# Designs tried in a protein design chat: VH-VL binders against q8ssq3r676to911. Part 12

Target 1, 236 residues: q8ssq3r676to911
Amino acid sequence: SPQDIAKQLTLIEFKLFQSVKMKELYHKSWTISKSKFENSPNIMSLITMSNKIANWVATEVVTTPHPKKRVEVLKRFISVAEHCKKINNFNTLMEVISGLSNSAVSRLKETWKSLPTRYVNSFNSLQNFLKTDENWKSYRQTLKTKETPCLPYLGLFLQDINFIEDGNSNLSSENDWVNFKKMNLLTSVFTEIQYFQRHPYFSFSTHQNIQTYFEKDIVILPEKELYAFSKFIESP

## First folded at step 26 (VH-VL)

Design bb6
Fold by OpenDDE, last read:
Structure bb6 (fold): chain C 236 residues (1-236), chain A 124 residues (1-124), chain B 108 residues (1-108)
Amino acid sequence: as target 1 above (236 residues)
Amino acid sequence: EVQLLEPGGGLVQPGGSLRLSCEASGFTFSRYGMSWVRQAPGKGLEWVSYISWSGSYKYYADSVRGRFTISRDSSKNTLFLQMSSLRAEDTAVYYCAKEGYQRLYSDYYYFDYWGQGTLVTVSS
Amino acid sequence: SYVLTQPPSVSVAPGQTARITCGGNNIGSEYVHWYQQKPGQAPVLVVYDDSDRPSGLPERFSGSNSGNTATLTISRVEAGDEADYYCQVWDSDSNHVVFGGGTKLTVL
C-alpha cells in the first residue's frame, strides 16, 4: 500500500539521515566531485538514495504503457506523497514530488488529464507546500512547528550551509581572528539537524520484504532514457 | 524537443545597459539550473553566470561580477541576464545553456543543450 | 584561478584517430565535459562526466580523465568532425565554470 511504502522509506531514509555526522558538513566536503564520497559518506548515501527514489518514481510511470494503469501509478505516488507529509517525512516527500515533476513525467499531458481532480489538487497542494518562494518560506515555517520524529529535507540544510560558507569569510575583517559570526550561523544549522536526529520513528514496524525491494530489487532507468520511454508511451 | 531561444541582443554604447532573455521549452524549466556563456568574435567560450533550479544560488565570473545579474521566471520559462556598465570587452555572442542533470542536488555542472546565441555589440 | 590548457590545434587524416588533451592541476579529481562547436553554430555536448556520451552521439567519441590530463578521443575521424572542441569543469573553490581555450581539429 502507499502507506506501507511511505513508512518503510521513512525508516530507511531516517536511518541514513541519523548517520550523518557534523564533520561531514564542514568545508563543503560533499561538493567536491570525486572525494565527496570519502569525506562525506553518510551525506552522499542519503543523496544517492534520494536521487534513486526520485528516478524510480519517474521510471515506474514511464514504463507503464497502458494509459489506465499509468493513471493508477500516478494515484499511488500522490498517495505516497500525502502520507509522507502526514508523518512529517519531508525528505521522501520531496523525492516523490521531484520524480512526478520530472520532464519525462510532466510531458504526459493525456495521462495527467485523465487523473481525477482530487488527485490533481492534492499534487498541486504538495507542490505548493514545497515551493521555493521567499527562500522556502512555507516549508520553513511548517518545519519550525514540528516535533520529533520528523525527517526534514536534507537538501535545504545543505543549501543553508553553502550559503553561510560562501557568504562569510573564515576570518574576521577586523583582526584576522576566527569569524565567530560565521561559526554561530553554522552551529545554528547543525543544532537544528541534530534536533531532528534525536528520535527515530519507533512506532513504525519494519517490513523486511519492502525494505529489501528498495535496497536490492528496485529498477531504475538511466536518466537519459526516461524521456525516450515517455515519448514511446505517449507520442508528442 | 528542447528549445532555447535568445532574443534581446543588439548594439549598445559603453556604459549602457541591456537585458537578455532566454525562452525555454521542451523540458521542466523550473527543475534545471541554467547558465549564460559568451564568445567574443574569434575567441573561445567564456562562462558568464549560473543560476540554480530554485534560484537560490547565483554565481558569476569575476569579469562580470557586480555588473551583471542573472535571474529566472519559472511561470514564463524564461532566463534573464541584466547587463549594466557594459564595456567593449563584453562584445560577444551570448548563449543560454541548460544544465544536464535534473536532480535535487546539483552535481558536476555540465550543459547538454545550448541556444543559438544572440550577438551583443558594445561600441561607441 | 583554475586553468584548463588545450593545444590550439590538432590535425588528423580521415579514418584516423584524433586525441585532444585538456590539462589541469589534479584534473583527474574533477569531472570533465567536452563540447563541439562548428563554425557559426552553438556548442554541442559530446562527452560528459569524463567518459559518458549523450544520446545520439556515435561511439567514435570517447573520453578519459586521470592525473593532470583529460582526453577526448575521436576514432575513425570524418570530415564532419572538423570543429573546435572545448573541455570544461566546475571549480568548487571559486564557484566558477571553467572552459579550456579550445582546440581546432582539422581533417586533412
Scores: ipSAE 0.408, ipTM 0.798, lowest interface PAE 1.0, mean pLDDT 93
Fold by OpenDDE, last read:
Structure bb6 (fold): chain C 236 residues (1-236), chain A 124 residues (1-124), chain B 108 residues (1-108)
Amino acid sequence: as target 1 above (236 residues)
Amino acid sequence: EVQLLEPGGGLVQPGGSLRLSCEASGFTFSRYGMSWVRQAPGKGLEWVSYISWSGSYKYYADSVRGRFTISRDSSKNTLFLQMSSLRAEDTAVYYCAKEGYQRLYSDYYYFDYWGQGTLVTVSS
Amino acid sequence: SYVLTQPPSVSVAPGQTARITCGGNNIGSEYVHWYQQKPGQAPVLVVYDDSDRPSGLPERFSGSNSGNTATLTISRVEAGDEADYYCQVWDSDSNHVVFGGGTKLTVL
């Protein structure tokens, strides 16, 4: 069920999230092309998982040639996204929405047109929730009010850290001392990450078959092939 | 099919301003980073500016920093480059370019589609 | 400032193999991308991520990257391959896209 998928992905991704060490967040280590895997292995694991799931969502849609069945696939993933939001898993939520928003999926106008209004509205609402307006104001406000457990969207933390790193020198220009302002800003982000890491989803039970599916059995297309498949199943 | 159309080029005097636009179609514009790259007559490619898919990250070449502003309007599928304090050395064909990856996370950038380019001439 | 160095020109006979190099300090630690540009046209991606080829590009185009040198290899060169070729990287230290100076490939 969509709920089961949401829960199991939550468990998988939270474990990855929880494994991230603060040392991986220094010096923008995760952004260095070929050393990021060595310097920020846990961040990269989570990033890899996120990209995989987003791709998987798109793959499932564009590899469903029957129009009615394809609509059901959309419904399923929208439902998964709804459940993700409900259980405060915004990381997986972002992945699913990203997959559904993939160019190969979004171009399927007839498919989307066949989607019931309820699902369309839900999808739009979820997109609106993840809108980047005013520096993710809506999402940030929600995140501040949510109780644990919660799996925040990692990408926003990384963005904030990058912003701090790029906007502040390591040393103060005034006295050549350590820039404590910068350090305080970074510490604030780290503290927030660690807070979420300390509160796992203990109420969720592991469904081994579903987890194994995501670990070993999911099929994803190369990114460059998604659009071709899309064009094949629904002509321009 | 991916299309990038770049209107807005033209002749401008030194010290003047010009706004370029790039209209995108054939892909989910809001999910891709975009860049401006220019090429002076008879010269090589020079990167000008980059904007992330969310607009949160904006990067500029040192040569244009403080003078150029990159922006985007997802509702219009349009990329912009506001140029001010234009100099003769800014004379070039300006290309808009689409980032290759749609991934949630990208830490290196390449461009898989380019517009036809628009000529900007800065001359008195 | 990160700098990419390319030879200004490379000449090759039809049917032979052309190799265009792109030099950079520890460039092997970066992903290199290559673009082809014919006169009066926009650049076209021919290789990305060191060695990946975009859909629609012939297998004659390949790339490699190690140490301080990335190389674009064009096998069985055709007259239509005559163009300018640019290497490109992302410099994470400066947050800059960096292009090489370009190489003019002439098919003799």
Scores: ipSAE 0.373, ipTM 0.788, lowest interface PAE 1.1, mean pLDDT 93
Fold by ESMFold2, fold request of step 27:
Structure bb6 (fold): chain C 236 residues (1-236), chain A 124 residues (1-124), chain B 108 residues (1-108)
Amino acid sequence: as target 1 above (236 residues)
Amino acid sequence: EVQLLEPGGGLVQPGGSLRLSCEASGFTFSRYGMSWVRQAPGKGLEWVSYISWSGSYKYYADSVRGRFTISRDSSKNTLFLQMSSLRAEDTAVYYCAKEGYQRLYSDYYYFDYWGQGTLVTVSS
Amino acid sequence: SYVLTQPPSVSVAPGQTARITCGGNNIGSEYVHWYQQKPGQAPVLVVYDDSDRPSGLPERFSGSNSGNTATLTISRVEAGDEADYYCQVWDSDSNHVVFGGGTKLTVL
C-alpha cells in the first residue's frame, strides 16, 4: 500500500537523519569531493539515499511498458507523496515529486493525460507546496509550526548552511562581531536539525518485506538508460 | 531534443548594463542546473556563473562577482544573466549551458548541451 | 585556485592517435569532462566523468584520469576532428567551474 511505503521509507530515512552529527556539517565538509564520505558519512548516506529514491521512482515508471499499468504506477507514487506530506516526511515527499518530475517521466504525455483529475490536482498541489518561490515560503511556513514527528527536507538545511558559510567567508576583516554572527546563524540551523532528530516516529512498525526491498532489491537506471526506456514506451 | 536559445546581446558602453536571456526547451528546465560560460575573441572558455535547479545555489567567477546576477524563471523556462558595471574585458560570446544530470544533490558538474552563444561588445 | 594545464597545440596525421593532456594537482580525485569546439561553433561535450561518452559520439573518443593527469584520446583521427579541446572540473573548495586553457588539435 502507499501508506505502508510512505511509513517504511520514513523509518529508513529518519534513522539516517537521526544519525547525523553536527560536526559533519562543519566547513561545508559534505561538499568537498576528496573527503566528503569520510568526514560527512551520515549526510552522504542521506544524499545517496535521496538520489536513489528519486531515480527509483522514475525507473519504476519508465520500466512499466503497459500503458494502464504505468498509470497505476503514477497513481501509486502520487498517493505515496500524499501520505508523506500527511506524516510530515518532507524529505521523502521531495524525493518522490522529483522522481515524477524527471524529464524521462514528464515527457510521457499520453500516460499523464490518462491520470484521473483527482491525482492531477493532488500532484499540482504537492508541487505548489514545494515551490522554491520566495525562498521556499510554503514549505518554510509549515516547518515553522514545529509539528513533530517530522522529517524535514535535508536539502534546505544544507542550503541555509552553505549560504551562511559563503556569505560570511566574503568578510576579509576577520571581525569578532562577524564571526559571532556567523556562529549564531549556524547554531540556529543546528538547533533546528537537532529538535527534529529528537522526535522519532515511534508509532510506526517495520514491515520487513518492504524494508528488505529498499535495502537490497531497488532497481535504478543510469539517466541515459532512463531516457532510452522513456522513448521506447512513448515514441516522440 | 534539447535546445537553448540566447536571443539577446549587443553593444554596450563601459559602465553600462545588459540582461541576457536563455530560452530552454526539450527537457524539464526546473530540474536541471544551468550555467553561463563566455569566450572573449580569440581566447578560451571562461566560466561565468552557475545556478542550481532550485535556484538555491548561485556561484560566480571572481571576475564577475558583485557585478553579475544569475537568475531563472521556471514558469518561462528561461535563464537570465543581469550584467552591470560592464568593462571592456567583459566583451565575449556568452553561452548558456545545461547541467548534464538531474539530481536532487549534484556532486560534480558538467554541461551536456550548450546554446549557440550571443555576442556582447563593451566599447565606447 | 585550482589550475588546469593543457598543451597549446597538438598535431597529428590522419589515421593516427592524438592524446591531449590536462594536468592538475591530484586531478585523479576529480571527475574530468572534455569539450570539443570547432571555429565559430558552441562547445560540444565529448567525454564526461573521466571516461564516459555522450550518446552519438564515436568510440574513437575516449578518456582516462589518474594521478596528476587526465587524457583525452582520439584514435583514427579524421580531418573533422580538427578543433579546440577543453578539459573541465568542478573545484569544490572555491565553488568554481574550472576550464583548461584549451588545446588546438591540427590534423596534418
Scores: ipSAE 0.438, ipTM 0.757, lowest interface PAE 2.6, mean pLDDT 88
Fold by OpenDDE, look of step 26:
Structure bb6 (fold): chain C 236 residues (1-236), chain A 124 residues (1-124), chain B 108 residues (1-108)
Amino acid sequence: as target 1 above (236 residues)
Amino acid sequence: EVQLLEPGGGLVQPGGSLRLSCEASGFTFSRYGMSWVRQAPGKGLEWVSYISWSGSYKYYADSVRGRFTISRDSSKNTLFLQMSSLRAEDTAVYYCAKEGYQRLYSDYYYFDYWGQGTLVTVSS
Amino acid sequence: SYVLTQPPSVSVAPGQTARITCGGNNIGSEYVHWYQQKPGQAPVLVVYDDSDRPSGLPERFSGSNSGNTATLTISRVEAGDEADYYCQVWDSDSNHVVFGGGTKLTVL
């Protein structure tokens, strides 16, 4: 069920998130091609999973050749996204919405037109929630109100850290002393991450078969093939 | 069909400013990073700037950092390059280019579609 | 800064195979992309991610990347293949897109 998918992905991704150590966030180590996997293994694991799931969502849609069945696939993933938001898993929510928003999926106009209004509205609402306008204002406001357990969208933390790192020197411009302002900004982000790491989703049971599916059995298409399949199942 | 149109080129004096635009169609603009790449007359390709799909990440070549600003308007499917303090060496055909991959996290970038380019001439 | 080195020019007879190299320090650990630019035209992607080919491009175009050298291979070269070719990578250390200097392919 959509709920089962959401819960199991939550368990998988939260475990990765909870395993992230603050040292992985130092010196923008996750951005360095040569050493990012070594220096930021948990961050990279979560990033890999996120890209994988987003692609998987798109793959599932464009590899469903029957139009009616494809609509059901859309419904399922929208339901997954709804459940993710409900359980305050915004990381997986972002992945699912990203997958559904893939150009290979979004171009399927007939498929989307066949989607019931309630699902369309739900999808649009979720997209709006995750809009980047005013620096993710809606999302940030919501996140501030959430208690644990909660899985925030990792990408925004990484963005904030990059912004702080790039926008501030390590040394004060007034003297050659440590830039305490920069340190405080970074500490604030780290504190927030650590807050969300405190409590896992204890109420969720592990379904090993579903987790194994995501780990070993899911099929993802290369980007170029996604679009090709999309054009094949629904001609321009 | 993917289409990128760059109408904003022209002649400008040294020290002047110019804003380029790139109108995109044929793909989900808001889900792809975009770049500006320029080519001086008779020279090779030089990357200028990149902006991520969300606009959260902006990167600049050292040669233009502090003078150029990249931005985008998803509601208009338009990419912008605000150029200031223009120099003679900024004279080039400017191309907008679409990022090839759609990913939440991009680790490497290539460009699968390019505009036809617009000429920017900086001269007294 | 990361630097990509290409030969300024390569000449090949019609029907033969052209090979254009792109050198870079440990470039084999990076994904290399290739663009074709004909006179007076915008660049066109011909190879991405070392060896992948965009839809619609002839199978004559292929790429490889290992060690310190990436190579664009054009088999059964045609007159229409005469163009400038650029290799490109993303340098994550500097957050820069880096292009090679370009190679002019002449079909004799």
Scores: ipSAE 0.424, ipTM 0.812, lowest interface PAE 1.2, mean pLDDT 93

